# Ledger of designs, part 18: VH-VL binders against q10081

Target 1, 150 residues: q10081
Amino acid sequence: MSNLEFVYKYFNSLDVKELYDIYLLRTNVFVVEQKCAYPEVDEIDLKCGHLMLRNANGKLVAYARLIPEQQQTVRIGRVVVDPDERKNGYGRKLMLQALETSKQEFSSSKTFVLSSQEYAQPLYRSVGFKKCSDAYLEDGIPHVEMRLEL
Short names: E, the ipSAE of ESMFold2; O, the ipSAE of OpenDDE; V2, 0.75 times the mean of E and O plus 0.25 times the DockQ between their complexes.

## First folded at step 7 (VH-VL; framework fv_temelimab)

Design d4 (at its last look DockQ between E and O 0.36; V2 from the best seeds 0.00; counts 0 for: pae E 3.3 > 2)
Fold by OpenDDE, look of step 7:
Structure d4 (fold): chain C 150 residues (1-150), chain A 121 residues (1-121), chain B 106 residues (1-106)
Amino acid sequence: as target 1 above (150 residues)
Amino acid sequence: QVQLVQSGAEVKKPGSSVKVSCKASGYTFTDYYMHWVRQAPGQGLEWIGAIDPSDSYTDYNQKFKGRATITADKSTSTAYMELSSLRSEDTAVYYCAREWEDTYMYPFDYWGQGTLVTVSS
Amino acid sequence: QIQLTQSPSSLSASVGDRVTITCSASQSISYMYWYQQKPGKAPKAWIYGASSLESGVPSRFSGSGSGTDYTLTISSLQPEDFATYYCQQYSSYPLTFGGGTKVEIK
């Protein structure tokens, strides 16, 4: 495996390039690739943590945001792997790091939740998440709620 | 390159058990979910179950009602599928298949060569 | 479980023909996956997601669909395309496959 670097920052600590890279990756995937027009950038970005995975060239290859919630719960959102960087196991690596980082940043948290698009369940399942809801539509896309207890 | 090499063909009596192996190479064994799928002669594909080799977490098709047991040995990068209480209907080619965990990718990217299990009296 | 119904179960076609295979799901799903299988061989991942192709799959293959209805299309059938094709869903467990469509030479 090539050299990879995880960087975790809150919004106010992101530099302009980091923010640009995050929004570029998210919009290219969640809006353009998935053909879904929705408010991709939201106020949660201002309050949550941002986990970035970069390769040896400094390219943002994967990203997720960590959102603390009540009842010792952390929501993992906007999980994305660059389309050109898939098939490298970055998704699994990202999720494992997301869990580790969450435990460090939110020490009291024991429950992890996320809203998974149906097709993305394999990624989350690979790190122990289990479906805990029936399918529902979010922005017109079928989703399921998934949960991991640690 | 990624390779999944399965054990050889089996001939079993009804009521017995069979254990098929799948040795993985060319990648980190614990980073990918491993599935088992079977195909009866001239028929379609049927999902049996899967395992996460990293912690041996398993999922099963409830159709098999506990007859199927999937395990993994990290030290040898080998996944196993054991099917008990064999019946003639279990005659099939059994495949191991690696799950692709990346977003937007197809689930099973690499397959073993298959293992024919014949159940006959 | 989600049942997948493929149609037709088999078809005969000639080289150069346009071939269309349909997979219908018992409930709405986000993506359909397709595999190609030749006699005596394991299935090969062919089309994934809604319309994405595996690397190395000829451009004459395409996938389309949404909701419950998905389609695999071969724009111009070639000799190497004669095989059985299966659709598959990963929207819910247990994972399920279509019954398959055997594409035979006319």
Scores: ipSAE 0.176, ipTM 0.727, lowest interface PAE 2.7, mean pLDDT 91
Fold by ESMFold2, look of step 7:
Structure d4 (fold): chain C 150 residues (1-150), chain A 121 residues (1-121), chain B 106 residues (1-106)
Amino acid sequence: as target 1 above (150 residues)
Amino acid sequence: QVQLVQSGAEVKKPGSSVKVSCKASGYTFTDYYMHWVRQAPGQGLEWIGAIDPSDSYTDYNQKFKGRATITADKSTSTAYMELSSLRSEDTAVYYCAREWEDTYMYPFDYWGQGTLVTVSS
Amino acid sequence: QIQLTQSPSSLSASVGDRVTITCSASQSISYMYWYQQKPGKAPKAWIYGASSLESGVPSRFSGSGSGTDYTLTISSLQPEDFATYYCQQYSSYPLTFGGGTKVEIK
């Protein structure tokens, strides 16, 4: 019974409140919750699309960034669900919309990539991604690369 | 309501094999990973492996490489774990446990009742 | 493979006591999962993520930690809290569990 709304904007189209909401959500999870001090806000944000999922109250409940790369590739990063909104299936909804939005906004895209800890692999597999590397360390934590081809 | 019902207890000889079943009901079987975890008497939990029932993709604990086979039958909503070349150290309760494929931060939320496998000559 | 070391392996406490269980990982991880197991029963999901409680878990339970060091705390122990508690990591395969902490009411 939620009125859910997806909003996609390239960086220069974000308003101040949208940018605030994005960085609040990202830093609260990736820096505060994970207790990992690093420059979470980076220059990639200036050159990518920002996909937002809001609930009926206007709260930002999930987010991902869509980074166009060469060779008809889109990298999906900063995938996050608000901690208080977990267990509502928003992770899968976000990923499905990320793929649909990428096809619309980057119409030549054929390949999608992301870096995943193992606990997120089932989510990414559920929308068509496959593991394509052995584990490697990213900021000291094991990750695997995953890929989807259209 | 979600339910995972496992096959009954088994007594096996060393060197033989066992196949434990886990029948799922009350949810869409192919939307969830199925994991297998065992617990030796008086000891902790040990992960064996997992299957994605939608396409039969599997991951295994390398400790069980060559001995464990995990399968799923979508038509009966049943997962299986077969362990071959049994040793006395394989005596344990074997559990199935499900994981929602939207697994960002989620634990194994439902477990089967467990199947005791006793390996004894 | 990431090893998880729980301590203590067992403890006895009175109703109303504060109980703390630790779980140390051999490598940094992002999140710790916790399970409660009562004798003769399958484990039950208890805490996930950094500190999120599963539905039906009383608010006297809490989880904390980061990197390699994680804790489960029961602020005021109740008779129904007698159980063994396991931590679990899901940052890397194979998935691994701690050795368990048995909590007994004295």
Scores: ipSAE 0.450, ipTM 0.830, lowest interface PAE 3.3, mean pLDDT 90
ESMFold2 (binder alone), look of step 7: mean pLDDT 90; pTM 0.915

Design d5 (at its last look DockQ between E and O 0.71; V2 from the best seeds 0.00; counts 0 for: pae E 5.4 > 2)
Fold by ESMFold2, look of step 7:
Structure d5 (fold): chain C 150 residues (1-150), chain A 121 residues (1-121), chain B 106 residues (1-106)
Amino acid sequence: as target 1 above (150 residues)
Amino acid sequence: QVQLVQSGAEVKKPGSSVKVSCKASGYTFTDYYMHWVRQAPGQGLEWIGAIDPSDSYTDYNQKFKGRATITADKSTSTAYMELSSLRSEDTAVYYCARYWEDTYMVPFDYWGQGTLVTVSS
Amino acid sequence: QIQLTQSPSSLSASVGDRVTITCSASQSISYMYWYQQKPGKAPKAWIYGASSLESGVPSRFSGSGSGTDYTLTISSLQPEDFATYYCQQYSSYPLTFGGGTKVEIK
């Protein structure tokens, strides 16, 4: 079955199990797998939307956060796919839904941005983002800013 | 099923150019980056560059900038790599390889069979 | 440019031996990939994301590491494991490969 279910909630609407699932996925990938010791849970989480992708068994397989910013801009961050669910195209599906959900939930938005490791640019290009900066270091890893304009 | 089929072996003289083709089938050609990698006899692997076939956006290894030209033809699902001003050091097997998009993936999930380019005189 | 220093450049071992191949990056990276290449063939994806085995890869293979230091281990070498193994980083352009480790069976 390709019965994937997207669930979007602002922070105050998350139940405790959803929050647990989100933080388990994020910490397992961004802290444990990537070996980056930093405060993964931050105060931005309290003020943004949380987009979840669940499979037919109810497992959280992909996640992104949608952060409203100044100048009618939405930042998409913490884009992650469960390591055991990779190679299924969930990253692209998540990004397509992140754009649609952002247009619905942040109706004044006209610009979408993200910070991408250089290897991940093809994913974001596939959904309409374009590189808009030279490479810069973020915690020692080259990144580029990417942008999509409505 | 996904296949990448490359053009046949070439023998070239120094100073000339070669154009290697890579025909893709079994997937949507414009949804994936195509990369080019070479391997000199008895040596390791060296990345040349990549193309996004959807809009022909390219990235090159600076070592080859000015000599390598990577293109794509959407209508035939074929990528090309042209290397000019050939030298004996350019003798190698040239591979095309597909980049499988995802947040965390093996970059080169399918490879062409390789094209031997021999630069000799 | 991120250099990958792979060692040893070659090794010879007996069937059943434990074999360890190392790959050191000149800068910290998040994602190390490994390929197996047999003579006359294109490289084949083997390990992705430092530690995840590609489909069809025997469980005697494992990958580990973080930051700058990564390893590929074969717990019990088999005759079909004769090949050259390459590490690769895909964290930054230009993409770079290790120099390869040729594994020969005695």
Scores: ipSAE 0.241, ipTM 0.744, lowest interface PAE 5.4, mean pLDDT 88
Fold by OpenDDE, look of step 7:
Structure d5 (fold): chain C 150 residues (1-150), chain A 121 residues (1-121), chain B 106 residues (1-106)
Amino acid sequence: as target 1 above (150 residues)
Amino acid sequence: QVQLVQSGAEVKKPGSSVKVSCKASGYTFTDYYMHWVRQAPGQGLEWIGAIDPSDSYTDYNQKFKGRATITADKSTSTAYMELSSLRSEDTAVYYCARYWEDTYMVPFDYWGQGTLVTVSS
Amino acid sequence: QIQLTQSPSSLSASVGDRVTITCSASQSISYMYWYQQKPGKAPKAWIYGASSLESGVPSRFSGSGSGTDYTLTISSLQPEDFATYYCQQYSSYPLTFGGGTKVEIK
């Protein structure tokens, strides 16, 4: 396996190339690949942490947002793996790192939550998340709320 | 390399039960869901259910109305599918299939070789 | 459950032909997955989602679609492509497959 590097930054610390890579990956997947038109770029980007996974060549292969919420809760969002890199187990690796980074950045956090597309639950279950809601539609796609208590 | 090796063919009488095994190797067994899919002769594919071997969480196709029981043994990296109250319509090749856990692209990437279960009087 | 209707159930084609298989879902889904199955063998993952291909799948295969309607296209049918193809959805439980499309040699 090639060398991988995790980088965690807040919005104001992102350089132009990093921001470009993030938005390119997110739009290519959430908008183009999923054929879903929605306000992909939002104000949360300005306030949350950005977790980037890059390979040895410097390519952004995976990404997630870490969003602190009230009551010692961290929401993990915009979880994405580059379509060309999805057979490398980067999704699981990303989630494990997201949890670790969250604990470091938000030391008092005990609860982790995310909104999962219904079919994507196994990925999150693999790192300990459990469904905690009935299915609901988000941008026309069935989702469930998942929670991990640590 | 990833391998799923299933138990051999079975011949059963109506009303009996069958338990098919699927031994996994070449990967961490608990990191992936294991699904069961069957295919009647000359017919299409039908999803039976799945298990998360890490905590034995299961999900079933309600069509089977509790006749199907899926289990997993972490110590042997083996998944099982038991089908009770067999009927002739249950005659099929039964497959185990690993579910690739990743965001948005989540296919059955590896399949067992299949187990033919024949139900006849 | 989400029902998937494949069309056609079978087709006869010649080497070099353009082949199109459709899969219609009873409700909107996020992705359509496609499998190739040859006689006596287990299905093989072929196309992931709408347009992503399994590693090793020839470029003559392509997937497209959105909402309820998806298609698998073989731009130029080759001898090794004669098989049965299945669509599958993972947007909602229970998981469901299309009825299959058998691509036969003319």
Scores: ipSAE 0.022, ipTM 0.679, lowest interface PAE 4.4, mean pLDDT 90
ESMFold2 (binder alone), look of step 7: mean pLDDT 91; pTM 0.928

Design d6 (at its last look DockQ between E and O 0.49; V2 from the best seeds 0.00; counts 0 for: pae E 2.9 > 2)
Fold by OpenDDE, look of step 7:
Structure d6 (fold): chain C 150 residues (1-150), chain A 121 residues (1-121), chain B 106 residues (1-106)
Amino acid sequence: as target 1 above (150 residues)
Amino acid sequence: QVQLVQSGAEVKKPGSSVKVSCKASGYTFTDYYMHWVRQAPGQGLEWIGAIDPSDSYTDYNQKFKGRATITADKSTSTAYMELSSLRSEDTAVYYCAREWEDQYMVPFDYWGQGTLVTVSS
Amino acid sequence: QIQLTQSPSSLSASVGDRVTITCSASQSISYMYWYQQKPGKAPKAWIYGASSLESGVPSRFSGSGSGTDYTLTISSLQPEDFATYYCQQYSSYPLTFGGGTKVEIK
């Protein structure tokens, strides 16, 4: 799997096609696939970074939000891999890149946090995240808080 | 190649404890969660718990109410499962299983050969 | 915990038959996993969702479903397919398995 491209942009720098692709992927997975009706598009989109992974054909195969928080913390959110592309290791690649991009964009970042659906924990554990909370429901789906200190 | 080799069969009395070992080889032991699953004779599979060998973080099935203790020895690449206050219902084949380091999958890709634990008066 | 109800518990079939195994969850889950187990052996990861987990899993095996209802299908049963199949969820702790479906030779 060569010719992958990571692109990192803030909201105002996204073109219409990029925004379309992001929202299409997120909606298809978080709303349709997971059968969860919630405000998928939110105001955080306006002020966070958007990390996109595209394949050689230009298809958006994976995506994540990078959200800077206080105290040198970066929250990683809306982590998604295209259902048709999930056997290619793009999730791990995305997370590794998310950490690297965060270090570049937020040079003082030391802590990374995310809310993981329980089934997705192995992905985040694979890059060093640890569960740091009990399970809780978010939009009716079981989640856990995970943390990585670097 | 990846191998998980478990300790031999055990025969225990009710109220006693058993400790099963699982020696891993062929991969970096600390990179993968190790799970324990049991299977009573002729029955289905039951998840006991798991450990991250890198820091010995554990998750347990609360059904066992603290009777199960999972540990890992990094120096020997060996995971352990100890079950105390044994009952006849604990008679089963106990498996260690490595969690696959995949994105959204928790398939247990490699399993030990299983350890039969028989609890009888 | 999430209970998985697997059906049937056993079935008899002939080589070449179409076999369907169902697994129903007590609540909606995102993904269903399937394992194959032969007598005296440990389970093997087999199917997840609509795709095979292992490259070595024959194409005659397929998974389908969403929400609470999932299905494993063998389009044309082969001699090596006689085994017990288990569904499993990782959507919530504790991890749970279905009761299993034993596919036997008719």
Scores: ipSAE 0.242, ipTM 0.758, lowest interface PAE 2.0, mean pLDDT 91
Fold by ESMFold2, look of step 7:
Structure d6 (fold): chain C 150 residues (1-150), chain A 121 residues (1-121), chain B 106 residues (1-106)
Amino acid sequence: as target 1 above (150 residues)
Amino acid sequence: QVQLVQSGAEVKKPGSSVKVSCKASGYTFTDYYMHWVRQAPGQGLEWIGAIDPSDSYTDYNQKFKGRATITADKSTSTAYMELSSLRSEDTAVYYCAREWEDQYMVPFDYWGQGTLVTVSS
Amino acid sequence: QIQLTQSPSSLSASVGDRVTITCSASQSISYMYWYQQKPGKAPKAWIYGASSLESGVPSRFSGSGSGTDYTLTISSLQPEDFATYYCQQYSSYPLTFGGGTKVEIK
């Protein structure tokens, strides 16, 4: 029985250690691992929800941000699993919780969207997302939009 | 023990069709994408397409769209790839390969043994 | 579609040699996957993500790279490492593979 814990907070409710953990995880994967120089920390962080998955030792093992958009839509972004914790199914657990948390925190939400490279499409399909666009470039890398409708 | 067992070798005439099967065992069939990849003699690997067996959603390499049909039978845990209008350049070993769909950025971890399809007149 | 160019297409090497295989993508991708294939056998997953080794892959193997340029390195070649290695991208459909690098006994 591993003791996993989800923590959700809007930006202004994060404590400094939570913010540190989030940015450490995000930058280690999106900047360091991917060797992609870009401003990974952006202004959207100030105005969205932050979903954290922690293991029994308190380590942040997965993270996503939940961004309310117009038309009763929530965008799920910055989906990440700690590299040392991959192959434990945390990606799917994170996405299922992101949907449940969004229903609780954004009660008018009816549509969920995300931008995906194709390697992540199977994960997002496993929780109900479907591809809804042709490929487009994001910083020179092909992505597709995926959507889930309630 | 995870296994992907493919149907036997085929010899076909140009213009005909072939349907290769891939029987899965040792895991939950609908938790994994099934991909089809071919390898012509002395050549590299070429992706044909994939299916999500849970709902039969498919993606195809556009090169094969219109000739390739990928299906899955959940009741027998078997995926199929049918290639029509065969030509000599379709001679290849055809592989099925699985991908865990609820795991972030994983490789194709198990492959079938391959099915040789020879197209000759 | 994203084309992957592997170099060299083949090489001859001795046990103990350091071997470097390159894979260049026609446009930027985030991750490269690598497979090992021995004659008469299906490919085996070898390296995934940025540099993660699949279970059972010896630590003499490593992967690196970003953007368009990726490498697989064998620090000290062993007899069981003689095989063909393929890179593969999963950033965009169609999924594509490199042409392969055949590593042979000198």
Scores: ipSAE 0.497, ipTM 0.850, lowest interface PAE 2.9, mean pLDDT 90
ESMFold2 (binder alone), look of step 7: mean pLDDT 90; pTM 0.929

## First folded at step 8 (VH-VL; framework fv_temelimab)

Design e1 (at its last look DockQ between E and O 0.63; V2 from the best seeds 0.00; counts 0 for: pae E 2.9 > 2)
Fold by OpenDDE, look of step 8:
Structure e1 (fold): chain C 150 residues (1-150), chain A 121 residues (1-121), chain B 106 residues (1-106)
Amino acid sequence: as target 1 above (150 residues)
Amino acid sequence: QVQLVQSGAEVKKPGSSVKVSCKASGYTFTDYYMHWVRQAPGQGLEWIGAIDPSDSYTDYNQKFKGRATITADKSTSTAYMELSSLRSEDTAVYYCAREWEDTWMVPFDYWGQGTLVTVSS
Amino acid sequence: QIQLTQSPSSLSASVGDRVTITCSASQSISYMYWYQQKPGKAPKAWIYGASSLESGVPSRFSGSGSGTDYTLTISSLQPEDFATYYCQQYSSYPLTFGGGTKVEIK
């Protein structure tokens, strides 16, 4: 857990390698690993913040999007941990940093929301999120809305 | 070292209620969900429900909703599972299990030793 | 709910044998989890995800699969491996387990 680095950038500040790493990780997990064909890359990428976690070797080990919404709400999306790095607690670390970064970037933020795949709820619960909807299908995968009020 | 220690075996009559306890130690009790799972003799595992000890938020298997009540006492780091209107089919070993925060790992990383509940007339 | 069907329900094998246990889900799931249980003991976390091992699990164990079909494989059965193995899904509530596969000494 040593020599980890968080980097937060908006789309226009990403270099080609960073963008490549993000899309590679997201596609490999959300599309390939989960066998879900959907518009993974979308226009939200152009408008949101991109939180990257890299290890000492410079490898992108985890990632999330921070999307500001109305009423002092921030949506956290595309939360992903590299399949080879999932025993290191990076998910929780990422979420904690996501909340902290959101507070810094969006000073008025009070509410955090996300759409969780049902299997991923433990990660979000570990940082205080609570389920606030019934299950629904998103791209054929069961999801629930989760919310954290701070 | 994480430990989950459950209450002792119970013998109950049909129609009665049973309340099993699970005392947690070795970690921050409120940081992890606690689940309840049962296993009938010689059978598989069945999920009953879970609780977030931090605010007592609960999730239930609809099969048990109305009969099962899961609670938590933060002051004693103890989770409880109460099952009412007991039937012979409720005879089983009941386990508490801690939910691990890493969603890519096995969800239940630590288990209690189990509590045998026998329902017989 | 998602039903998980394990096959076989039981098997007899000898030390050194290759053992394969299958778990079939009634609908597609993201990950399959596995537990090992010995008589009189609580289940123990064993395999997570699709093909990854828990810390401390011998390398002779492996998981694989996707969609609805998953497998647990023991490349060379050892004496301490005789137990009952359960698959589990967390893709949809209620959480569900397979019926179990008892690996017995031949």
Scores: ipSAE 0.157, ipTM 0.738, lowest interface PAE 2.8, mean pLDDT 91
Fold by ESMFold2, look of step 8:
Structure e1 (fold): chain C 150 residues (1-150), chain A 121 residues (1-121), chain B 106 residues (1-106)
Amino acid sequence: as target 1 above (150 residues)
Amino acid sequence: QVQLVQSGAEVKKPGSSVKVSCKASGYTFTDYYMHWVRQAPGQGLEWIGAIDPSDSYTDYNQKFKGRATITADKSTSTAYMELSSLRSEDTAVYYCAREWEDTWMVPFDYWGQGTLVTVSS
Amino acid sequence: QIQLTQSPSSLSASVGDRVTITCSASQSISYMYWYQQKPGKAPKAWIYGASSLESGVPSRFSGSGSGTDYTLTISSLQPEDFATYYCQQYSSYPLTFGGGTKVEIK
């Protein structure tokens, strides 16, 4: 059986082990695996919500950050699944929870946005996002904006 | 068991159209993208486009957008690719290929057996 | 459109040889995908995420690379490895493939 636990905290409520786990996972994927040398840790982390998915052993297996924006909008970013935990549907579970948590924590939210490379589009479409822009460069890599309206 | 079964080989004259089918089984058809890729004899692979069968959302390689039409029939779990105004350079094996929903998967995990379309005389 | 250039286009090698195939992208991408194809057969998914082996792929295969430069390596070539290998990008539409590298018995 899979005993999964979601934990959501705003930055100032993170304990040091949670912060370590988040940055380890993000850095291992976005910097080490993707070999993209850039300042992955940024100031947005200080002012957003952090959504964690842990397995029964306490391992952080998926993560996203929830960034409130103007016009009742929440941006979901840094969506990541641990490489050793892929193919378990954790990406979809994470995104569904991100939507639900955003509605609870940002009670007037009605619009959700994210930036996606094309290979990630099927995941985001599976939870209701639709492509809404032409491609643009983010850190030199093509991305598209995707949007979900409640 | 996931399976993609394509329609049989076709011989066509220049200027005509062809419609290739791809019947899916062993999985939930509407949860996965379906892609179309072709391969001319002795040559490499060329992406034509894709469809999300759940709502028929499509993306096309611009090279084919005026000539290719990709559709899906949820009731029969079948995807189709129609190519019009055929030319000799359209002679190729046409494949359907499935993409899983997980962002970390190889995009084309299952392929159909291929459909040879020959455009001649 | 992101162009992928594979090198070499073909090679001859003996069983037991180490084989390296390169794929260069015209723009930076996050992940390279690799397929194996045998004559008369559909391509098979082989390597995803630049370095992750698909289920059933032997450990003698490895993938590496980032940005624009990627490789597929076979550490000790086996009889079943004689095939054509294609790289593929999925960072931007249209999806594109490399021209292929045919690996033949010497």
Scores: ipSAE 0.464, ipTM 0.827, lowest interface PAE 2.9, mean pLDDT 89
ESMFold2 (binder alone), look of step 8: mean pLDDT 90; pTM 0.927

